# VH-VL binders against Apical endosomal glycoprotein (Mamdc4): the designs that were tried, part 26

Target 1, 160 residues: Apical endosomal glycoprotein (Mamdc4), of Rattus norvegicus (Rat) (q63191r268to427)
Amino acid sequence: SHHMATDFETGLGPWTQLEGWTRNFSAGSMVSPAWPHRDHSRNSAYGFFLVSVAKPGTTAVLYSPEFQGSVSYNCSFTFYYYLHGSEANQFQLFVQAQGLNTTQPPVLLRSRHGELGTAWVRDRVNIQSAHPFRILLAGETGPGGFVGLDDLIMSNHCIL
Short names: E, the ipSAE of ESMFold2; O, the ipSAE of OpenDDE; V2, 0.75 times the mean of E and O plus 0.25 times the DockQ between their complexes.

## First folded at step 15 (VH-VL; framework fv_bebtelovimab)

Design m1 (from k5 with heavy chain L52Y; at its last look DockQ between E and O 0.73; V2 from the best seeds 0.00; counts 0 for: pae E 2.9 > 2)
Fold by ESMFold2, look of step 15:
Structure m1 (fold): chain C 160 residues (1-160), chain A 120 residues (1-120), chain B 109 residues (1-109)
Amino acid sequence: as target 1 above (160 residues)
Amino acid sequence: QITLKESGPTLVKPTQTLTLTCTFSGFSLSTYGVGVGWLRQPPGKALEWLAYIYWDDDKRYSPSLKSRLTISKDTSKNQVVLKMTNIDPVDTATYYCAHRGYAMYYFDYWGQGTLVTVSS
Amino acid sequence: QSALTQPASVSGSPGQSITISCTATSSDVGAYRYVSWYQQHPGKAPKLMIFDVSNRPSGISNRFSGSKSGNTASLTISGLQAEDEADYYCQAWKRDNVVFGGGTKLTVL
C-alpha cells in the first residue's frame, strides 16, 4: 500500500502548478510579518511550503494528477493551510470529474476566507467519485497577507 | 532609504519612441514580491498608470496603452526601462516610477518625476 | 474621464475637518478594491497617505483617516493645517489594473 504525501521540500511532487503558487521558506525569504515563522512538515524556518503570490487579480491554481474513480471507497485528502495578515485571503478546494464526454464544472468542497491566526491548520476532505477526478487548490492573497499550503496527503484509497 | 530616479529625453518629436529609465536604490528587484511601476501626469491633469513589472518578470500594462508600451528590467543594474512607441503631443507629461513591496497594493515610494515634452 | 469620481475641489478653515470622496462610477459592485490615497504638493511627486482603505503608513499623521461605504471611499483630514493644502488622489485596483481618481484640490482658507 502506498499514499501520496507532498511536503514541498524537494519540489511539487506529483502536483502541477498552473499559476501563482511558488515554493518558498521563511528564513531565506522573510518578506512580511504575515509569513509563518516555520513550515509545517519540518517545523523549521528553512522548511518549504507553497505560497500564493500576492499580485492583485491573480488566483493561484495547483492541481493533482488524475485519480481513478470508485464508489466503493473514499479518497481522503488531508492538507495544512495558513491564512494570516489579511481579511481578504481566500482558499478554495475543488474536485473536477474527468474522462467524461463533456467538460464537468469543478465542485467546491472547501472554502476558507480571511484571517485564521498564526498556526498551520489541518483539514480533511473525503472524495467519492464514480469517475476519474482531479483536485484543484486555489488561493488568493489579500493585501498584506499570506496564503500557504504544506503537507498534502492522499490516502491509500486515492489511486492513480 | 528607498529612492527612485527617472531619466530620459526631455523633448521628443512625434512618431518617435520614448525610452525612460528608472534607476533605484534601497531595494532589489530580486526580492520576492517587489515590483516597480510607471505612471504619468499631463500638466494640470490626473495621474495615469502605464505599466508595472514584478521581481519574477511578470508584467502588466494599461489596457488603453498596451500596444505602445514595453517594460523591462535589469536587476543587476537596479533599473527598469519603459518604452512608448509612436509618441504624440498628448503624451506630454511628467513621468514617474514607483516602488511596490510584497503584498503592498499601493505605490509607497515615488521618483521625483521627469517632464517629457512632445513637440508639435 | 476616470472611473473613480472625486470632487474637483474642497475647502476648509484651519482646525476644521474635511472629507474628500472617491466614488466608483463605471464598475460592477465591489469591482474596485484596495483603495489608497495620495497627497501631491505643486511640483512634487505624490505621497502615500492611506492604503487599503483605512491604514496609515508609518510617519503619517493620525489626522488623516480613511473609510469606505458601498462604492464610495473617503479621506478625512481633521485639524486642518496650512500645509494640508494640496491635490489628493484616490487609487484603486480593478483586478490587475491600477485606476486613479481625477483628483481633488484642497484649499485651506
Scores: ipSAE 0.610, ipTM 0.845, lowest interface PAE 1.2, mean pLDDT 88
Fold by OpenDDE, look of step 16:
Structure m1 (fold): chain C 160 residues (1-160), chain A 120 residues (1-120), chain B 109 residues (1-109)
Amino acid sequence: as target 1 above (160 residues)
Amino acid sequence: QITLKESGPTLVKPTQTLTLTCTFSGFSLSTYGVGVGWLRQPPGKALEWLAYIYWDDDKRYSPSLKSRLTISKDTSKNQVVLKMTNIDPVDTATYYCAHRGYAMYYFDYWGQGTLVTVSS
Amino acid sequence: QSALTQPASVSGSPGQSITISCTATSSDVGAYRYVSWYQQHPGKAPKLMIFDVSNRPSGISNRFSGSKSGNTASLTISGLQAEDEADYYCQAWKRDNVVFGGGTKLTVL
């Protein structure tokens, strides 16, 4: 099955609108024990992922490009996130539809809080929208924590 | 081992500009998430936060003192400088610089502090 | 006047347990996050004792513990010792703003 995937190994791909996220890897760059030792894509210390570097008390937000769904098939979004080192860590996934004249308020599809261990967590959402939409990935890092993203995969029924 | 040390004048006249330098070791302000803050404590009074600067040169200031404060860094020298304009006797205090690490909501390492007296 | 209110002073005898409260007095109580506690002896710099409400840094005695209920954070010192006599300050963050309590003088009788 064909899909659009961003593993951040060579860049941000279409995920170019970001606030408080940065592309990085663990080898020689770990600034906290909460950082993952390996990325998800390559299972490597030199593999890249996105890390929240938003200032304390603020939220990092990653915006997708605009997508359109299919009438006949569900658009799905598979992604991996890393929440470690703090019970105050937070990750949220929003879908924001664009109406004819106005942008609709973001709709929360996923919300995760806390310490999830030293593992990349896989999740998948089905996105049904009558209008073009964007995905918003929001992260807030708790004290001593880490919030990261890797391998953002859109199904082939999500039209860019 | 993280260490910080404050330096600057210990006696300042009113209306002058106070310049304090924090020299640190054991960490770098080129490291993600790292920050250095300035705080003060008037004799016999509570601690007060003044400003902090991040690794990416982003700066934050106390809302009440923002107009008088300028914080800057020289990463190559491991120094952070705080300037406070229009100094007044009420600004007499022990001034501290302190380290703040990645994703920290606190200051884990402090300098010994330097007493600055404002007097005519 | 401070957004965080502490009692001016507390006292206890050696071996006793004492608690210092830190209460958010802002109309937006939920805005203050991740309370930390500092110990300060006379003429010395503050020392971090508790961070993120209840976590102890390495090297800090387990006699020091932190908790939070509602809009009040608490520092508890068990098995009170003479060297615990000091000023204690709570600290929190509100967005970009760092705020301290007024401080509490702990006297060991």
Scores: ipSAE 0.621, ipTM 0.872, lowest interface PAE 0.9, mean pLDDT 94
ESMFold2 (binder alone), look of step 15: mean pLDDT 91; pTM 0.938
OpenDDE, look of step 15: ipSAE 0.490; ipTM 0.839
ESMFold2, look of step 16: ipSAE 0.324; ipTM 0.756
ESMFold2 (binder alone), look of step 16: mean pLDDT 91; pTM 0.940

Design m2 (from k5 with heavy chain Y105W, light chain R33K; at its last look DockQ between E and O 0.69; V2 from the best seeds 0.51)
Fold by ESMFold2, look of step 15:
Structure m2 (fold): chain C 160 residues (1-160), chain A 120 residues (1-120), chain B 109 residues (1-109)
Amino acid sequence: as target 1 above (160 residues)
Amino acid sequence: QITLKESGPTLVKPTQTLTLTCTFSGFSLSTYGVGVGWLRQPPGKALEWLALIYWDDDKRYSPSLKSRLTISKDTSKNQVVLKMTNIDPVDTATYYCAHRGYAMWYFDYWGQGTLVTVSS
Amino acid sequence: QSALTQPASVSGSPGQSITISCTATSSDVGAYKYVSWYQQHPGKAPKLMIFDVSNRPSGISNRFSGSKSGNTASLTISGLQAEDEADYYCQAWKRDNVVFGGGTKLTVL
């Protein structure tokens, strides 16, 4: 099927609202041993990914564009993440309903923490919302750690 | 090799603004994840953290002193500057600047410190 | 008085082992998971001895070790030597703020 994918190789794509995530790559001067040697999309030391800034007590947040609601179909969201170098790394995925009279609390769909080895991990969520909604990706890097994202893929049922 | 050195006045009068400069070498504040902190130690007393500036110009301040502190950087000069307003004799201390690298929850390199005495 | 409490002083004889404690006194005790320790001789800047609870920087003697149990981090110095006489500070992060303990004066008898 036709999917909308962001591999960060040419920029942020539709993911233009963010705080604490930055685009970077592994090659050149490696920032830390905890960093991946290669990105996911290119399997390359020069391929780009998002990395959470490593500031204690600071959560990086990345927002999707607003998607239309649907009662008929799921918006399927596939993503790759990398947690290495610290047992205190945290990654969370939320969905937040939009276009309502009151600000709705984000709903947690995925929570991962700690050390997951030297591999990009694939995951998927299926989202059905009668209201417009956004996806939120949150990361917090533990001491000496790395939290990263690559290859954010939205199915054709995720309608802008 | 990372080195830091504090500079500024050694004697200041109450109510003045204290300006301290940290000049460093062996690292750059343009390097991802790097930060420089300021700390102080009154004579015979414990260490106290004052402020921290990150490579992306994000800043943190001690909650009890936040209204009196301003931290800034000049990446091209390898300098970090701390300003403290409304100086009082209680602010007499040795002032240190210190480095933290990517994802460090500690300060691995410190300057030698500079004693600032506040007199009437 | 600090959110991290250390004894004001400890003492030991050459060759003994001593332990300096650092206890979190705030409800945010989880934020103190990663404690670091500094040694400070008179007139000198603090020197990092232990980071992230138990890690020893390169060039630091293995006589220095760190541990944590519950709300209390500990610095242990084995084979005590005269040169170990100094002030010792624990340090942690409380959310995005840096916190130091009140310091412990180690006297080698």
Scores: ipSAE 0.628, ipTM 0.858, lowest interface PAE 1.1, mean pLDDT 88
Fold by OpenDDE, look of step 16:
Structure m2 (fold): chain C 160 residues (1-160), chain A 120 residues (1-120), chain B 109 residues (1-109)
Amino acid sequence: as target 1 above (160 residues)
Amino acid sequence: QITLKESGPTLVKPTQTLTLTCTFSGFSLSTYGVGVGWLRQPPGKALEWLALIYWDDDKRYSPSLKSRLTISKDTSKNQVVLKMTNIDPVDTATYYCAHRGYAMWYFDYWGQGTLVTVSS
Amino acid sequence: QSALTQPASVSGSPGQSITISCTATSSDVGAYKYVSWYQQHPGKAPKLMIFDVSNRPSGISNRFSGSKSGNTASLTISGLQAEDEADYYCQAWKRDNVVFGGGTKLTVL
């Protein structure tokens, strides 16, 4: 496989710029019934994922490394997220392109809100960019809720 | 079973620094999402939030009192300390410490409170 | 300056239903999303009665309920009992700031 995949089992991989996210697992670490019992990558209580621990009024943001865009080939991003325990949970995916001399404002590609059940949700976005770009994954945890990420997968047309 | 208890002087003179300690059990400030806050209530008046410290040592202060407040924690002792400088009779109040759990936007467990009187 | 406004007092007879309002200022509409309610008897610490607008902690009587409409949160106490006589405070978060209402004294006649 030529995909760049990060399952968080051994670390953050290239997803090293993060605010309000923490790497954790469920076994012995569950602090709320809203936490998943198992991660997605290993389907294990000891499997790792990212969880939003942003303080009230703040948003957790995870930044991808910079990728090269292409107008000829579609870069795809597959990811899994977990929204449970609160109707106020939020997840957003942004793409931020960098122009020649300026960074463009983030463009919202996905926005999910609320209670989505006790399951990891799969999603996939196609990214077309003539400029280098970064992906921003934003999470806001509602009261008593859980917002998590796992298995971030870039297609081989996404050049790091 | 979560419990919190406030301790410190009950009588303080103006201009002094008030130091209060919250000793708690049933939870740890090493747990993700956990916080401990300080609040106060002047006699016959409304509740007022003072400060909050999180598990990661992040701190929040009341905007109006920020310059006078310092909150700190000793996780190994299950203690949170609040210091308030330049105390004044207007600061006479019952002071509470309270638990804030993971992803909670409220305080679910409170200490019994300690009355601090500021008088010359 | 309090960002949450409560009536100074409310009263009701045993068995009645009463409602206490908590209203954000017009300039703060939408800023206070998650309202909690505390009951406080004289000489006692506040007790959490409702959290996140309408949720009851374990052990709290179902006579207590919460709701929100627009910029006003409401605490409703049904089947009013003598022991319900207390002060009630609403509380919310605004960014990094915790705010309380001015409190409402509930008298059971």
Scores: ipSAE 0.381, ipTM 0.794, lowest interface PAE 1.7, mean pLDDT 92
ESMFold2 (binder alone), look of step 15: mean pLDDT 91; pTM 0.941
OpenDDE, look of step 15: ipSAE 0.337; ipTM 0.791
ESMFold2, look of step 16: ipSAE 0.515; ipTM 0.820
ESMFold2 (binder alone), look of step 16: mean pLDDT 91; pTM 0.939

Design m3 (from k5 with light chain A24G; at its last look DockQ between E and O 0.66; V2 from the best seeds 0.00; counts 0 for: pae E 6.2 > 2)
Fold by OpenDDE, look of step 15:
Structure m3 (fold): chain C 160 residues (1-160), chain A 120 residues (1-120), chain B 109 residues (1-109)
Amino acid sequence: as target 1 above (160 residues)
Amino acid sequence: QITLKESGPTLVKPTQTLTLTCTFSGFSLSTYGVGVGWLRQPPGKALEWLALIYWDDDKRYSPSLKSRLTISKDTSKNQVVLKMTNIDPVDTATYYCAHRGYAMYYFDYWGQGTLVTVSS
Amino acid sequence: QSALTQPASVSGSPGQSITISCTGTSSDVGAYRYVSWYQQHPGKAPKLMIFDVSNRPSGISNRFSGSKSGNTASLTISGLQAEDEADYYCQAWKRDNVVFGGGTKLTVL
């Protein structure tokens, strides 16, 4: 079972801190062949997802809410991303821990580059942290490309 | 189907502010990823980029001319306006507006350009 | 500021192939990764001929092709025709800055 799931169908949910990501859908909004025809949640042209701003050299970053860390239990994060239309597409997942008075540098857990086809790709990471932490999802769209996110799912061991 | 057209004064005096308007059709600046840029070309010289405005009202300016440039849009009128202050004869050029689509690292459609002459 | 360097002029006879180079600076790593090319006839607006190094827009003759090696992008025009006589500009996009080459005048002899 999962504690927190965000499919972006009705809004951003707890993923309200974002730079360069926007909620969108396919129907009537496709402006490029790289654009997905359907979202992942509903497999629909009218289903919503997050799309990178796709400005040259610009990285979009999505921040999770702060979670309490645990060294005893694995917090798992399952998510779906879409990288198509450019070998220069980039997606990265970071975990950033917050110490008592200092924020630690983000730690890279996943890095994906290039053209991955016309499908939403599933991935999952386990997060162990002695400190409160946030997840950072970064996307950079290459020329003619598309970078998207959908269905962000936190396990029950991820405590808000 | 996409068209752009530049309009404004063709003769301006030094120190004045140049205001140019780009009126376009075939696309909207409300469309995700779309931008409209301004470029210029002095007679017999190379192309130079001036400014760019995106659908989300994000703006970019040439580093060398940033202090003199202001770009704005009226989405309802399909217009983009460029203002350049403290005009000098060296600013004499053909000014173009151009379309930038989603994830494009180039301008795919251009206006015909308007020649602006700066003279006392 | 960042600039792209092109030869001032190139020439060729009808039916020949010519190449125009566009070279970026080493300090602009990645900035010139995706170069586009424009053709401009006298008194006309620039026309997009190649985008993202080697892609050809619909309606553009397959006589036009693009490539890149290192910091140098190249536009090749095969089967040169009289109508190809024009100025050609390369262009790149470095995040918040758009840069053009100095332009190359192509003369068809």
Scores: ipSAE 0.841, ipTM 0.927, lowest interface PAE 0.5, mean pLDDT 94
Fold by ESMFold2, look of step 15:
Structure m3 (fold): chain C 160 residues (1-160), chain A 120 residues (1-120), chain B 109 residues (1-109)
Amino acid sequence: as target 1 above (160 residues)
Amino acid sequence: QITLKESGPTLVKPTQTLTLTCTFSGFSLSTYGVGVGWLRQPPGKALEWLALIYWDDDKRYSPSLKSRLTISKDTSKNQVVLKMTNIDPVDTATYYCAHRGYAMYYFDYWGQGTLVTVSS
Amino acid sequence: QSALTQPASVSGSPGQSITISCTGTSSDVGAYRYVSWYQQHPGKAPKLMIFDVSNRPSGISNRFSGSKSGNTASLTISGLQAEDEADYYCQAWKRDNVVFGGGTKLTVL
């Protein structure tokens, strides 16, 4: 069956950004010592990842296409993130579903903040939603910090 | 080494448009997170922020002067340009351009400044 | 644009400690840690002394320190020296705007 995996090497794939996420690579910018020295997908200074915008008070927002509802826990989302250089870095993962006649408020599934070191961190959530839904990823880069994403993977039980 | 230098007219008549150019070296406005701001200081008075442009062409303006200001960049020439319309003697000041790097909420490198005098 | 409030002048003798205040509002100094201090000698461009309330850039003496409480940020200079005589400006960075204080002239007696 089909799965959705995005490593950002050729663009955003099926993901849509509202604002504030930018594709970049480690060797492409001279920014600070906290900048990721390599991406996750290729373990390379030339592999691409997303970073959140470093503008005061700005939250970067990225969202998935709409998936069909799933009553089982076998729809899972795996992702890699990077939080380094600031205790004020923030990353949040939401699920937003359609209600009976209106879109529901986003439901927070993961919240990460602060300093997590110099390596990419893997996480996974299981999603259960009776209604069609989207994944929303929100990042805010603190002063001097970096918030990054790479390798966003929906399991093949998550149906478009 | 990061350096910035302001250039433009030193004497301007009221009602004209002032055009100032910031030429810089040691960094690029194609670099993620980088921005350049414009500030001014009337003789003997306090610093005032005017405008800011980011690497992705996003722009910010002082609310009190927004209708008179336009900021733009030419990344290939390492330049940022500020235009201020309808100049008045109150706009006499030293004008500075300044750098801010990734996730900086301050200006870490400043140009030497250029004095612009407005007379009739 | 409203300015941050600083005293117009402050003085001290060599070796003393002095503090310069910078009062804003709950929407700028009170809300964010994006407060900086600049030193400006006559005829010179401003120089960054403190950022993010209390951090010193490389090469800045540890005689300079910063703090904030509520809506007021403070710059403290210990062991005053003649070269500290200058104007000092606080600056807050909030969302879409940058605001400066009116400046404080420090005189070393």
Scores: ipSAE 0.053, ipTM 0.663, lowest interface PAE 6.2, mean pLDDT 84
ESMFold2 (binder alone), look of step 15: mean pLDDT 93; pTM 0.947

Design m4 (from k1 with heavy chain D57K; at its last look DockQ between E and O 0.88; V2 from the best seeds 0.59)
Fold by ESMFold2, look of step 15:
Structure m4 (fold): chain C 160 residues (1-160), chain A 120 residues (1-120), chain B 109 residues (1-109)
Amino acid sequence: as target 1 above (160 residues)
Amino acid sequence: QITLKESGPTLVKPTQTLTLTCTFSGFSLSTYGVGVGWLRQPPGKALEWLALIYWDKDKRYSPSLKSRLTISKDTSKNQVVLKMTNIDPVDTATYYCAHRGYAMYYFDYWGQGTLVTVSS
Amino acid sequence: QSALTQPASVSGSPGQSITISCTATSSDVGAYRYVSWYQQHPGKAPKLMIFDVSNRPSGISNRFSGSKSGNTASLTISGLQAEDEADYYCQSWTRDNVVFGGGTKLTVL
């Protein structure tokens, strides 16, 4: 298959972080009751996920490789997130156009905030862009909280 | 239980470098999310934050004192060290180290403090 | 210049309720969303009384409560007792800085 799927078990795969995302797992950390008991991809306390670093005012940012324009095809991005332990948790998904003379502002496609319970939540976006683009995933952990990602899956219509 | 204790000289002369050591137990500075801060309180004055070091070696310094401060850690010895250069009588204060846990916007455990007096 | 302003002193009689304010005085008020309160008796280290605006640590009396409205946080002490006589500091945390208020001396009459 030509799907791009990242479960964080061995690293970040094709994703690059600018600041603030860290691979971790539940059993080894035992850091806070806000943490998930299990990751999503393996349903295991030893499975890895990304966690947004919990430093005040710090936004974790992860970005994809550049994809070709997707106007003619439905590039679909499926992802799992976990927000627990704080009403101030934030997660945002942006798309940023590439290959232009000036840096383009990212376009917000999803915003989630606060407390979403003790389960990994599945979401999906369809991305349509006239230009090459990158996906940006931003997280900010509120006091005592947890913001996490697992299982980032691009459809085979998302072309590198 | 988490405990912290400050140590260093009690009397220093102007222009010297002050070195303070925070020795702690009940936690590790390699544990995700943990940090240790240094604060001071001049006699009769308000608490003042000086510096912070995180588990991942990231550091923060009070903007007004940044040029005079250096914070470092030795995780294997459970120690955090603060150095302050060009000591002046205005630096006479009780110095505290304090623990910050995962995702905390506050210091939950404090040392008892150590008084440092700067002579004339 | 402190970015958090507290009254220099407050007083009350035993059994009364008193409130100590902590107001962000800079244009960077969004960075001071989470306020903690410390009690300090003479010669002692500060003790955490309230964190994240309104949460009490384990072992802290429910006579102590915290709240926030706009850019002002408040510590309220109900059923005032002689042992409550101390200095009280508010504190907040920004990305790069930890900031304390100037302190409030509480006198129990």
Scores: ipSAE 0.579, ipTM 0.841, lowest interface PAE 1.3, mean pLDDT 88
Fold by OpenDDE, look of step 15:
Structure m4 (fold): chain C 160 residues (1-160), chain A 120 residues (1-120), chain B 109 residues (1-109)
Amino acid sequence: as target 1 above (160 residues)
Amino acid sequence: QITLKESGPTLVKPTQTLTLTCTFSGFSLSTYGVGVGWLRQPPGKALEWLALIYWDKDKRYSPSLKSRLTISKDTSKNQVVLKMTNIDPVDTATYYCAHRGYAMYYFDYWGQGTLVTVSS
Amino acid sequence: QSALTQPASVSGSPGQSITISCTATSSDVGAYRYVSWYQQHPGKAPKLMIFDVSNRPSGISNRFSGSKSGNTASLTISGLQAEDEADYYCQSWTRDNVVFGGGTKLTVL
């Protein structure tokens, strides 16, 4: 079972800190051949997802709320991303721990590049941190490309 | 189907502020990913980018001319306006506005351009 | 200062193939990964001929092709025709800047 699931159908949920991501859908909103025809949550043209900005050299970053630290791998994060239309597309997942008085550098857990087809790709990471932490989801859109996110799911062992 | 057209004074005096308007059709500046840019070309010289405004109101300016440029948009009128202050004869050029689409690293549609002459 | 360098002029006879180079001279070479090319006839607005190094817009003749090797992008025009006589500009795009080459005048002999 999962503690926190965000499908973006009604809003951003707890994922309210974002730079360069926007909530959108397919029907009547497609602006590129690389745009998804449907979201992952509802498999619908009217389903919502997040899309990264399509500006040269810009990186979109989505921040999770802060979670409590855990020294076990019981906390897991499942998510779906969409990389299509450009070999220059990039998606990265970071975990950033907050020490007592210092924020630690983000640690890269996933890095994906290129053209992955017209499908939402599932991934899952286990998160271990001795300190409170946040998840950072970064996307960079290549020329003619699309980078998207949907269905962000935290396990019930991830404690806010 | 996409068209752009530049309008404004064709003759301006030094030190004045040049105001140019780009009126476009076939697209909306509220559409995600869309941008409209201004470029210029002095007679017999190379193309030069001036400014760009995006759908989300984000703006970019030429580093060398940033202090003199202001770009704005009126989405409801399908217009983008460029203002350039402290005009000099060296600013004599054909000024173009152009369309930038989603995820494009180029301008795919251009206006016909308007020649602006700066002279006393 | 970021810059793209083109030869001032190139020439060829009808039916020949010519190539125009565009070399990034900036220290930030990575910023110029994607190069586009425009054709401009006298008194006309630039026309997009190639985008993102090697892609050809719909309606553009397959005589026009683009490539890139290292810091140099190239526009090749095969089967040169009189109508190809024009100025050609390469262009790149960074986060905060759009850069054009100095332009190349193509003369068809």
Scores: ipSAE 0.401, ipTM 0.822, lowest interface PAE 1.6, mean pLDDT 93
ESMFold2 (binder alone), look of step 15: mean pLDDT 91; pTM 0.936

